# Ledger of designs, part 3: VH-VL binders against Sex-regulated protein janus-B (janB)

Target 1, 140 residues: Sex-regulated protein janus-B (janB), of Drosophila pseudoobscura pseudoobscura (Fruit fly) (p54365)
Amino acid sequence: MKILNCFSLIGQCAKPILRTYTSPAADLLKLPRVDIKEGKLRYLLLSVYIHGETKHARTVVRGWNTDSHDDIYYKNVRAMEKLGLCTKCLGGGKMDNDESARKIKIHGSCKTFGAANHHKTKEILLSSSKYKNFNITVKK

## First folded at step 4 (VH-VL)

Design m03 (from l10 with heavy chain D102T; framework fv_lutikizumab)
Fold by ESMFold2-Fast, scan of step 4:
Structure m03 (fold): chain C 140 residues (1-140), chain A 123 residues (1-123), chain B 107 residues (1-107)
Amino acid sequence: as target 1 above (140 residues)
Amino acid sequence: EVQLVESGGGVVQPGRSLRLSCSASGFTFSSYEMSWVRQAPGKGLEWVAYISSSGSTIYYPDSVKGRFTISRDNSKNTLFLQMDSLRPEDTGVYFCARAPYTYLTGEYYFDYWGQGTPVTVSS
Amino acid sequence: DIQMTQSPSSLSASVGDRVTITCRASQSISSYLTWYQQTPGKAPKLLIYAASSLQSGVPSRFSGSGSGTDYTFTISSLQPEDIATYYCQQSYDTPYTFGQGTKLQIT
């Protein structure tokens, strides 16, 4: 694990802010697996988990029309912390989401976090009700 | 103790079908991605099928696409490989393999393997 | 498809020797590389994942390194039980591909 830069530089998870009513487990179950925009995106594959309990970690896909993968990461960290959850980046890449044609193309890498496992990203997209019928292609 | 036990191998003629099974125990089967990997006599390893933990995502290499079907029954902790239109080049030992997707690395690798079941396709 | 090439295809070494095997990918695989050990008649055994992470229970004499397209597997002090064929595998993209294997013999 020492070889993966995002693991070395951003892999730490401090204790989250104290929760109100909802349990972190309930929040994790409600968390959408997919949250992506339409168009040419940068995306990250992220692991979300409960501080101190890693058995029930959930992998999510986040993509936006942004200039930096870092923007996606930090926005997710802030959102997750409010739910009592920790975030670990598993890498990223680029995505072309053409919703009118029902086509998604996934490729590339992230300078800060390295390349995501794009086939895992495809799996998560196809598991969602919105994207299950899309034609999703990954760089070979 | 994690265990994967394959069954269903045998000797079949070209063009026929064979169904392999892999019985999993000692872990939460429904939480893991699974694959089939084969090895021809005296040759190296070749990945032949992948299935996600839920069963919704499936991948094959071109060599078996359209002929092989991977499936799983999470209620019975069992993985299957349906092999149709078998060819002599499909001969080999077929391994069932577990692939954890860890939150720490995101890497997809095969951490536990079954002992393998032999498949021979000959006339 | 991503091609994985191992070097050498076979080697002979003595107990106590440092053994090095290399694996080259046809394109960058961002450290999504795994090393396996296979003894004749047995299933492969995971040794190293994520290019350099040692699997729990695997002896510390085994190590991995590398990035991009070039990866190295090392046995710091060869033991008799290390007689096996070693395989690298990339998990960056489907199809998952293995190197051709390196057969290690001990003299």
Scores: ipSAE 0.007, ipTM 0.534, lowest interface PAE 9.1, mean pLDDT 84

Design m04 (from l10 with heavy chain L104I; framework fv_lutikizumab)
Fold by ESMFold2-Fast, scan of step 4:
Structure m04 (fold): chain C 140 residues (1-140), chain A 123 residues (1-123), chain B 107 residues (1-107)
Amino acid sequence: as target 1 above (140 residues)
Amino acid sequence: EVQLVESGGGVVQPGRSLRLSCSASGFTFSSYEMSWVRQAPGKGLEWVAYISSSGSTIYYPDSVKGRFTISRDNSKNTLFLQMDSLRPEDTGVYFCARAPYDYITGEYYFDYWGQGTPVTVSS
Amino acid sequence: DIQMTQSPSSLSASVGDRVTITCRASQSISSYLTWYQQTPGKAPKLLIYAASSLQSGVPSRFSGSGSGTDYTFTISSLQPEDIATYYCQQSYDTPYTFGQGTKLQIT
């Protein structure tokens, strides 16, 4: 049984319950920066860090076809807790990922966490091998 | 100790070019985003250019887009600003600034600045 | 572009006074707001980031608050070394924009 340890906008959390054979630092370094679906998505920009230690934090992009940004947030929190990691939400928005045309449009906001820095989201997407040559546009 | 030292400023006529350099020391230059920020005489601060740690992502305001080019050489710990087609309104002190992305807050901020190099564009 | 407006443009206060400077964004910037201090002839110095986070090494008399479009910067007990121009800056969207500055003078 996992209990949600990190759920506040401030990024505060109790120590995660570990059920892994890998150290939190090693898991953080292996964490994919981008995990998004194709199509019209809601997305979040999330900071993932080691409990009590912020020097090794990483920013990741998560998006899927869902009616709620909260679904993306809690899914990530649960996954990160298994690795001994904490999550802080940096905001969100909407994304239209047309992989066949190699075009991504990023816009909007998240009602719970506000708008993400969409330019940072674009930078992270362009840093990935899959999306490095996509035409990525940001709209307000 | 983090240090940023600008050079290359001077007095030039409108339409000419200048190349500014910023020498970085005391930190792993290749791991940090960088920016140029300018300040006209008696005026406030104006952001001029941003470059990501790898150099792959670059942003400019419309006022300099197409005329200025930011670049970096991570092997030499040096940031550059190539300024072409200079105008009198480009006159000011040009600061090199470290612009880290804060993974906890999700923002960019200018945590260390150089002393600035003056650029005067006049006939 | 996001416009940043500071108020007041200048103020005078006495040592020990509480001083407050306001910064307003033309749209919500989700607390992506930074405050800088600049003494004449010198480079700016980072004081506060993320609207309310104090930079390491900066005295605790400096603080920030706010959200959405409205932000405030406070010096709880003004010291002589605080004579400077203060700037707010948003990093929510490019171009990154600064307020016009607030010149603080001590009587």
Scores: ipSAE 0.055, ipTM 0.714, lowest interface PAE 5.8, mean pLDDT 87

Design m05 (from l10 with heavy chain L104F; framework fv_lutikizumab)
Fold by ESMFold2-Fast, scan of step 4:
Structure m05 (fold): chain C 140 residues (1-140), chain A 123 residues (1-123), chain B 107 residues (1-107)
Amino acid sequence: as target 1 above (140 residues)
Amino acid sequence: EVQLVESGGGVVQPGRSLRLSCSASGFTFSSYEMSWVRQAPGKGLEWVAYISSSGSTIYYPDSVKGRFTISRDNSKNTLFLQMDSLRPEDTGVYFCARAPYDYFTGEYYFDYWGQGTPVTVSS
Amino acid sequence: DIQMTQSPSSLSASVGDRVTITCRASQSISSYLTWYQQTPGKAPKLLIYAASSLQSGVPSRFSGSGSGTDYTFTISSLQPEDIATYYCQQSYDTPYTFGQGTKLQIT
């Protein structure tokens, strides 16, 4: 099992340098809960929060066609930092997103961060306008 | 402040049914995930049911799956546990617990508990 | 299912002592671990969540640490009101499982 420095990843981040004109609180509120591609994906469940303020953190689902969960994680970290936001990884897995059939299958784990709570991922997907009527299955 | 009050416990014969209720006050019930946790006499804690804030996601351990049904009525601030086909090993104190999902940590934890209602299944 | 094992099952200590209880998970639970206190005849009370975060209103003498599979709960200076059974619980995966409990008594 490969592992990055877990202590650095568990909810501490450097204070982001803001490069936008909007406030971090406004950006957090506007943040899409779900951002996934179609097809066979790796995904992460991520907590996004304001540095020093964790009371109103948001949990988001991010997935793309990639061979590495680490790619998803660092791409998200960089995107969030531009908005003045911090990211904490809550685990990951694999997802088969068949949009034409309106079916999503969630399973597996991430070698770096472990398995996400796939049932929470399903709940977040079902809360979105695009996926609310999809048949979403979690592998036991 | 936050209060959870259980009712509906009692003494029943094996194979019978009981319905437990939990009345919630002091918080926005419809915004919180809820659970039932039981404790057999002289033993430790055992989680028996989870329900999401909307009621769309429900989990059970295998020990009660197919026999117990958790439900909620957000308009009445009430949580329920319907217990069918009761067995002697279901005997214990049943606690209603608030089980918020912490969006920062990604954790479910039981932050407030009711006083518990006793259930005895005996022949 | 994830098995949670506490050590010791019971212990006796004196007022003012440092008390340590350990909890081991059968697999990594990524700090998804809580500690509860149950005094005789009462419902459990949340003390620590996310392995090391102290619940609001809980005395600072209680603390938690650990990662992966191994977790520790500490009372820095035992008080008489701390006589209770302490439970760890993982929320990493369903079913949510508790340790068997550690009964703490004062000598």
Scores: ipSAE 0.150, ipTM 0.736, lowest interface PAE 4.3, mean pLDDT 88

Design m06 (from l10 with heavy chain Y103W; framework fv_lutikizumab)
Fold by ESMFold2-Fast, scan of step 4:
Structure m06 (fold): chain C 140 residues (1-140), chain A 123 residues (1-123), chain B 107 residues (1-107)
Amino acid sequence: as target 1 above (140 residues)
Amino acid sequence: EVQLVESGGGVVQPGRSLRLSCSASGFTFSSYEMSWVRQAPGKGLEWVAYISSSGSTIYYPDSVKGRFTISRDNSKNTLFLQMDSLRPEDTGVYFCARAPYDWLTGEYYFDYWGQGTPVTVSS
Amino acid sequence: DIQMTQSPSSLSASVGDRVTITCRASQSISSYLTWYQQTPGKAPKLLIYAASSLQSGVPSRFSGSGSGTDYTFTISSLQPEDIATYYCQQSYDTPYTFGQGTKLQIT
């Protein structure tokens, strides 16, 4: 038997910092909550946190014009590792970001990580300066 | 210690209004999402309203949409539920609940509840 | 709306018994499932969130498992103070919906 979605069961963390320590809490708070492209996207809802300490966790939305949700996940893991942060996937789906019409449609699921809480994704998008006035709909 | 204390319940005739309040203490109220949940006599729990920490995002089930209004005053650590056009089926104990978004799991859940305030709508 | 079907509606067990309660969602809720305990005349208390995460301060005899549409709540060794009604709740989509409850009594 082969386990295909191991990474959806546990988070991925940066290597332990042995000597020098920057302020990961400050870096986490400066992290953009939303980073999505225009058009028809795959997206993930991700939790970013400090190893061994979840009180500073931040939920972010990442969406790209890609054929794989795994691509989005691993790109985020690499980016977070540079900041000394861990990533856990909370699920994903599909997004149609029509910026000219100021409409976003969120639906579906991710094969590897399952469906995200699309209503939370909508809330995060609306909290951003760029998307705060968009018409955002959640559908199955 | 986290404490939530509801008030404003009572007995009222159908078609009338009531305003419930929930006083919060023991935590930074402005940092938490809040909800109202009710329970009819001898029945189970029913969620009736949600409000985000800033007040910008609000959700209702269809059973109360257009009749109930949830709001908050973060300067007073107080949550409100304005209940208009009350119906007999609105009778129950109304609980306010803290509804933090768990940033690790991506879930909303009700981690602390008030003792409840009874609302009776007599027909 | 997502419907939550909880089973059994009531059960009786002895102190020290292993107790199991199940909850089934009408569609997949991706482990966005919470378990609450309510003693008569009191407010509900959070026990488990995200299907299997134990709330801080809750005894380790309580556990949750499941995924998709089927979820289970277990008390590994029933204690007298566990007499209560237990509710599951989904937070996957609004409206947030609860199961009808399982009334637990000790014999």
Scores: ipSAE 0.012, ipTM 0.605, lowest interface PAE 8.6, mean pLDDT 85

Design m08 (from l10 with light chain T94Y; framework fv_lutikizumab)
Fold by ESMFold2-Fast, scan of step 4:
Structure m08 (fold): chain C 140 residues (1-140), chain A 123 residues (1-123), chain B 107 residues (1-107)
Amino acid sequence: as target 1 above (140 residues)
Amino acid sequence: EVQLVESGGGVVQPGRSLRLSCSASGFTFSSYEMSWVRQAPGKGLEWVAYISSSGSTIYYPDSVKGRFTISRDNSKNTLFLQMDSLRPEDTGVYFCARAPYDYLTGEYYFDYWGQGTPVTVSS
Amino acid sequence: DIQMTQSPSSLSASVGDRVTITCRASQSISSYLTWYQQTPGKAPKLLIYAASSLQSGVPSRFSGSGSGTDYTFTISSLQPEDIATYYCQQSYDYPYTFGQGTKLQIT
């Protein structure tokens, strides 16, 4: 069984196991928007929010050299739960991050979560200090 | 309440320019993505420009690329559309629209629209 | 560009009728589909987003469904104030594209 749009029993966001010494709101604001590797990646576009409060949700981009989008999702869920934060997956795709050429190509979809809005992903990448001058293209 | 008011429309000859403005009130303008959407007389809707909340990301369809420029002044809660090299096919009502990104669905949609300002390009 | 085709282009129905209009995308748009209502001389109004999510304040008689390339908009019991042109729109890819519109008339 594959699950589209990634809302699940685990995704209901329970009580945090380990509380941070800062508030969840402060942790959400400090969260890096972009965390991707070099090379050919699978990526997810993820919404991170405080349990019970979606008004200040933040969208983040996570990409890894992995064979499964699920690996990226669960890694992020575990990290966010330690900070008292919930994760909702907005879809994913593939990314070719050629940092030497300052080029990123975004395309495709995620078998489990569907295709992300790749233009939102591009916007987030261009808003970051590291990738703001990269040539970022969205393809089918 | 959310309010968007367009101005700057009019009648111009082909090849001329117009600058449209959209005054926003009732919400934190600097936090929202914005778009312009037009509608020719008796025809359907056509998206013509998108701008991100900060102004750093801008998109156009091929029909207006190189001729139209979208911009915003967050300190004045105002959205602009500079329309150069106007053509008869640019004739229509131009709507300013708020285009929020929904953090739970990953979708953009136009949740509030202005009343529109008419633009007529004719000789 | 992703082409959006609505069917029918126009229809007539009676108060209380169930009205259905469809929207087909030229490629899969992963439920990034929105429905708008436009009364003559007015700005469009958002009704449905993400294919099936009802906008706050919109009457429950309006609903949406579908996935992939095929989407449906339904009015379960037509009211006089529902006379309007209805548009679908995809936000999956730029340029954003709208269907040609479905003009709903009452008999």
Scores: ipSAE 0.298, ipTM 0.794, lowest interface PAE 3.8, mean pLDDT 89

Design m09 (from l10 with light chain T94W; framework fv_lutikizumab)
Fold by ESMFold2-Fast, scan of step 4:
Structure m09 (fold): chain C 140 residues (1-140), chain A 123 residues (1-123), chain B 107 residues (1-107)
Amino acid sequence: as target 1 above (140 residues)
Amino acid sequence: EVQLVESGGGVVQPGRSLRLSCSASGFTFSSYEMSWVRQAPGKGLEWVAYISSSGSTIYYPDSVKGRFTISRDNSKNTLFLQMDSLRPEDTGVYFCARAPYDYLTGEYYFDYWGQGTPVTVSS
Amino acid sequence: DIQMTQSPSSLSASVGDRVTITCRASQSISSYLTWYQQTPGKAPKLLIYAASSLQSGVPSRFSGSGSGTDYTFTISSLQPEDIATYYCQQSYDWPYTFGQGTKLQIT
């Protein structure tokens, strides 16, 4: 039995290519929880943490106008490695972000990592200053 | 160490109201999602309400939606369940439960439960 | 809503026996499955989360497995203190739903 998703990974963690003078814990705290584009997106729910120290784990939402969930995952892994952070994918789906109407629809799944818990994604979006007053609907 | 203590249960007639409280200690209450779960006499467990750590996200099953209201006071480490328009089928033991989101697995699970407070709705 | 069905609803076993309980979801829940033990008169206790992860402090004789829609809970060697009702629960989607419970008795 796999941990969470089909093809689940334990977490991607490598030494930073560039040394940062900010601690990994400080970098994790400053990491935006939400980074999504406008329009029809693929999204991932990701856990970001310090190697060997899961008490500092933080769950983030990343969504882009792309045809591949894998693209979102690998871009995040590369960005996190520069900060000395590890990435674990918690699944994904699709999102329709209509910022003009202040409406977001979340549904679907990711073929590589399976479906995210879309209700957790909704919580994270509503916790952000930009999306706190949006009408967010979860389907499937 | 972690402790959840429910209060406010009792016997009421159909159509009346009760307010349940759950006092939390031994952990940082404001950092945890919370739920109420009930159990009718001789029956299984039924989830009845969820509230996020900040209180901004709330979920109910259809069986209680519009009649029950979950809320929390993080300054007092207290969880509440306001139960209006009570029906005989609401009879049961009501448990307060801590429901942390596990960042490595992406799931919620009830890791600590109170001892429960009995609610009886009868005429 | 996702329906959770446990099998059997009740069983009797002897100390030292291997006990197996199954839980079936009406749709795939991607291993978002938890097992609880409830001793008569007590609150439920978390045993297993994420289908197969043993909660800290829980004896190693308890284990879980499964994926998709079908999950299994096993007690490798039944002890007297294991007499209880066992519940599965999915946390894949709202509303969270529990199985009907499996009442385990000793012969």
Scores: ipSAE 0.107, ipTM 0.721, lowest interface PAE 5.0, mean pLDDT 87

Design m10 (from l10 with light chain A50D; framework fv_lutikizumab)
Fold by ESMFold2-Fast, scan of step 4:
Structure m10 (fold): chain C 140 residues (1-140), chain A 123 residues (1-123), chain B 107 residues (1-107)
Amino acid sequence: as target 1 above (140 residues)
Amino acid sequence: EVQLVESGGGVVQPGRSLRLSCSASGFTFSSYEMSWVRQAPGKGLEWVAYISSSGSTIYYPDSVKGRFTISRDNSKNTLFLQMDSLRPEDTGVYFCARAPYDYLTGEYYFDYWGQGTPVTVSS
Amino acid sequence: DIQMTQSPSSLSASVGDRVTITCRASQSISSYLTWYQQTPGKAPKLLIYDASSLQSGVPSRFSGSGSGTDYTFTISSLQPEDIATYYCQQSYDTPYTFGQGTKLQIT
């Protein structure tokens, strides 16, 4: 089995304080699935859901030029909490996003959360208008 | 409640084409990822094709890449597998399977399967 | 591709026995492992997902455990209706791959 206690502690979600005039469900539907920078990135695969209602969750990809996966995680937690949403980390890895060549390479793992399902990350990237025509490869 | 019914199997000569269909009922078809899995006589299971809920993401193993095409029609609750340039090693029972993505664990699993449709590629 | 190897390929056991089947991945699959039961002439049935989570409606005598590359499937008290071939499958990466299957017979 994976590290269940760490996921339980880190991924716990308290009732968010609503800071917007839109409902959590409306905010969840408007949430972009992909938000990544160009270049060599750390990335996380994240599940965003309404407190108490996981069947309406969205899986999103977040990546940028940072030396810590934890930075990506906590920034997303803070942003989602303002919208009345909860975040669960599904793991991470590294990404080389060469937008000029329209190539993305995904590999590796996250020290804190383990490796993401890179296949699902590839699927989400290909579902976006910007990356749908990119050549996306996953390291074995 | 959930039902998947395959059709379109049969006996064909090598090099011919065959199109399989899977009719889905009892759930919101457009919300679920789908796959085809085959089983040769007396052998184990082999994943053949995957398609996302919208149809925009498709994956194949190298054994069928370039010969097989998975597609779906969400308005008709139907999944398809177009099989071209069939080979004797493509012989087997072809199962349609629902492959939901668990948003909290990130895992795909085949939770419901059809009864399968037999395909025999023989001279 | 990730290779999945099951052990044993076949086994015989008596009603009431504890039966254990193992599945080894050629690389870490982070508990992205499912177990299926297939009775002769029928479609596979999902028993366990996420290495240890029991599918709704599946008897509690079935269980799974493991992490990294090594996983086990256990039937705590074998019943006659458990005669089947059991398959493990990884969903960590494409192509999705299955073990070769373990054929369970009752003596």
Scores: ipSAE 0.013, ipTM 0.597, lowest interface PAE 8.1, mean pLDDT 85

Design m11 (from l10 with light chain S30D; framework fv_lutikizumab)
Fold by ESMFold2-Fast, scan of step 4:
Structure m11 (fold): chain C 140 residues (1-140), chain A 123 residues (1-123), chain B 107 residues (1-107)
Amino acid sequence: as target 1 above (140 residues)
Amino acid sequence: EVQLVESGGGVVQPGRSLRLSCSASGFTFSSYEMSWVRQAPGKGLEWVAYISSSGSTIYYPDSVKGRFTISRDNSKNTLFLQMDSLRPEDTGVYFCARAPYDYLTGEYYFDYWGQGTPVTVSS
Amino acid sequence: DIQMTQSPSSLSASVGDRVTITCRASQSIDSYLTWYQQTPGKAPKLLIYAASSLQSGVPSRFSGSGSGTDYTFTISSLQPEDIATYYCQQSYDTPYTFGQGTKLQIT
């Protein structure tokens, strides 16, 4: 597995950032599960967790029109660190999000992190209010 | 303790139907993905059906597509397998299995299995 | 479909021996591979997931390794209770497929 966790890239994932008014647990619960753009995207399946508390990890889907999966990963790592959270990448792929037709096609892999479990990505999308009635297909 | 108890197996003639049930206890059934796996006499394991925790995602191998239907009733903690147009090659022990998603590895794996219920298709 | 080729189909070994079983996928499965143990007449038991992660409660003599298409399951020092059939399984894509099994006999 080429999947990286935050400690292999950013050492500060080991400790909470200086925050007094919000807890990492509260921030984790508020975190949107799906954040994707419309169109032809690169996407990552990410595990977000509190250091030492993997039982309460959440898997989130992030995708946008970018030429690099690494760009998606690093932007999300920085955002999560501001909330006192760690990120582990579970792989990625490509996504064609046609919101007008209510169709999403998921396929492929990420050179850096390998292929995501596209079945899990489909389940997460279908669990969201916006995408629950979409026709979602997984292809290699 | 986690328990999966299967029922509904039996002896039937080719072309007939059977409905298998799996009663789950000891965990929050609605939070777990589930599968059916079968094993022909003296042979290896064969995955038969998968259903997501909400029931919205279902997968079958080509060998049973159009003949078998997996479903679940989360209010009753029960998993079902409706088997239509049964063939002699469907003979085997049918296992119900819990298939949790691991948030750190991104993998599904069968961590708890029922005892199995025998199905024999014979004329 | 992803084909899983498991070898050997059977082997005999003595208590204390190191036993190795291999599993080859027809495509890269990115370490989405599990190993199960099945004693005759019983349901399978999960031993290893994600190619190398030991399931809680499973003895440390069991281990897994590999990546891409080639995976290995090892018992470092065979015990009498290890007599069983062992199966690999990929969960990378549907249909989920198993190897044909390796029947382990103790002599």
Scores: ipSAE 0.177, ipTM 0.737, lowest interface PAE 4.2, mean pLDDT 87

Design m12 (from l10 with light chain S31D; framework fv_lutikizumab)
Fold by ESMFold2-Fast, scan of step 4:
Structure m12 (fold): chain C 140 residues (1-140), chain A 123 residues (1-123), chain B 107 residues (1-107)
Amino acid sequence: as target 1 above (140 residues)
Amino acid sequence: EVQLVESGGGVVQPGRSLRLSCSASGFTFSSYEMSWVRQAPGKGLEWVAYISSSGSTIYYPDSVKGRFTISRDNSKNTLFLQMDSLRPEDTGVYFCARAPYDYLTGEYYFDYWGQGTPVTVSS
Amino acid sequence: DIQMTQSPSSLSASVGDRVTITCRASQSISDYLTWYQQTPGKAPKLLIYAASSLQSGVPSRFSGSGSGTDYTFTISSLQPEDIATYYCQQSYDTPYTFGQGTKLQIT
C-alpha cells in the first residue's frame, strides 16, 4: 500500500505495562461507532482493533470543531491506549452537521491522513440511532 | 467454503420483470456488504447495486435507478435483485458478489463472486 | 461518474514475459483501486486491492502500484494459466466503475 501520509500506513497500538481487569474485546464492543459534534467539523474515519486480532476491528467516526485532523487522531490514540487498543487512521475530511435540519454534508480530505471513504462514513452514520433518519450527502 | 449461488435468471420480453436471488453460505452473511455486478455478452463488468450489511444504505448507478431494487434477508442468508421495466440493454450475466470493507485501507472490494445467472431481454 | 480507462485493450505475450497493464481514473481515487482476473466463462477473481495489496492465496508474481489517477498492474513472469481478461475498478465513489478490460493472450 502506498500513501504519502505515514500515519495512514502504520497503526498505533496502546500497550500499557499493567492492564485493568477488562477484556479488550469487551472494551472494543462498548465503543460508540459515532462521536461527532454539531456544526462545521473536521472528521476522521478510524479503525480500532486488538493487537494481533485484526478480525475484531471496528470502524468508527470522530468529528470535532478543531483546526487540525491530528488533534482528533491523537485524542483517539490516547483514549484507545487506556483500553489496550490499537488505532489505524483511514483518512478524513470535512463534515457539516446540521442536526436541527437533519442534514449532514461530507466532503474533502485531510492533509495528514488523506481522504476517507466518505461513503463508508455515511453508512456508519446511518447505522446509528441518532443519525439514521438524516439526509446525508457525499460530495467531492 | 464461501459460496454464493445465484438463481432466477431467464428469458423475458422488454418491459417485464425478473427477481434474482443469491443464496450465501460459509460466512456470517449479516456482517457483510453485498453487490450485484453484470456483464453483457462480450463486454466488461458493470456494477448494478450495493447494499450495506444492515440494509440501511443502498446505491445504484443511474442506468438502473428507479427500475431495480436490491434487498436482503439476513435471517435466510439471501440477497435479492428485483428488476422491473427490463430493457434489451439489461441483457447479461448477473453476478452476486461479497463486498467487504477493508478496515486497514477503507476500501470496498468484491472478494467472492457467484457463478452468475444469465438474463436475456428480447422479443 | 469516475471514468476508468485501461491501456492496452489487449496484448499478446510469451511465457516468462513481464506484463504491464495501466489504469487511469478521470479524477484522484486515493488508492481505492482493485484488480480482478476473469477467465472466459467464469466469475471474476480478486487479485489486488488498495492499489498494491495482494489478496491472500494469489501468486506473488502479481503486483500493483500507483497513486492519485494512475495505477499499474504487473505480472513479473507470465504463466500459461494467466491468460484472462483483467479489470481495474475504483471504489472511491459511487457509482463504482470498472475499466473496459485488458484481454491478455499468450503465444
Scores: ipSAE 0.016, ipTM 0.649, lowest interface PAE 7.5, mean pLDDT 86

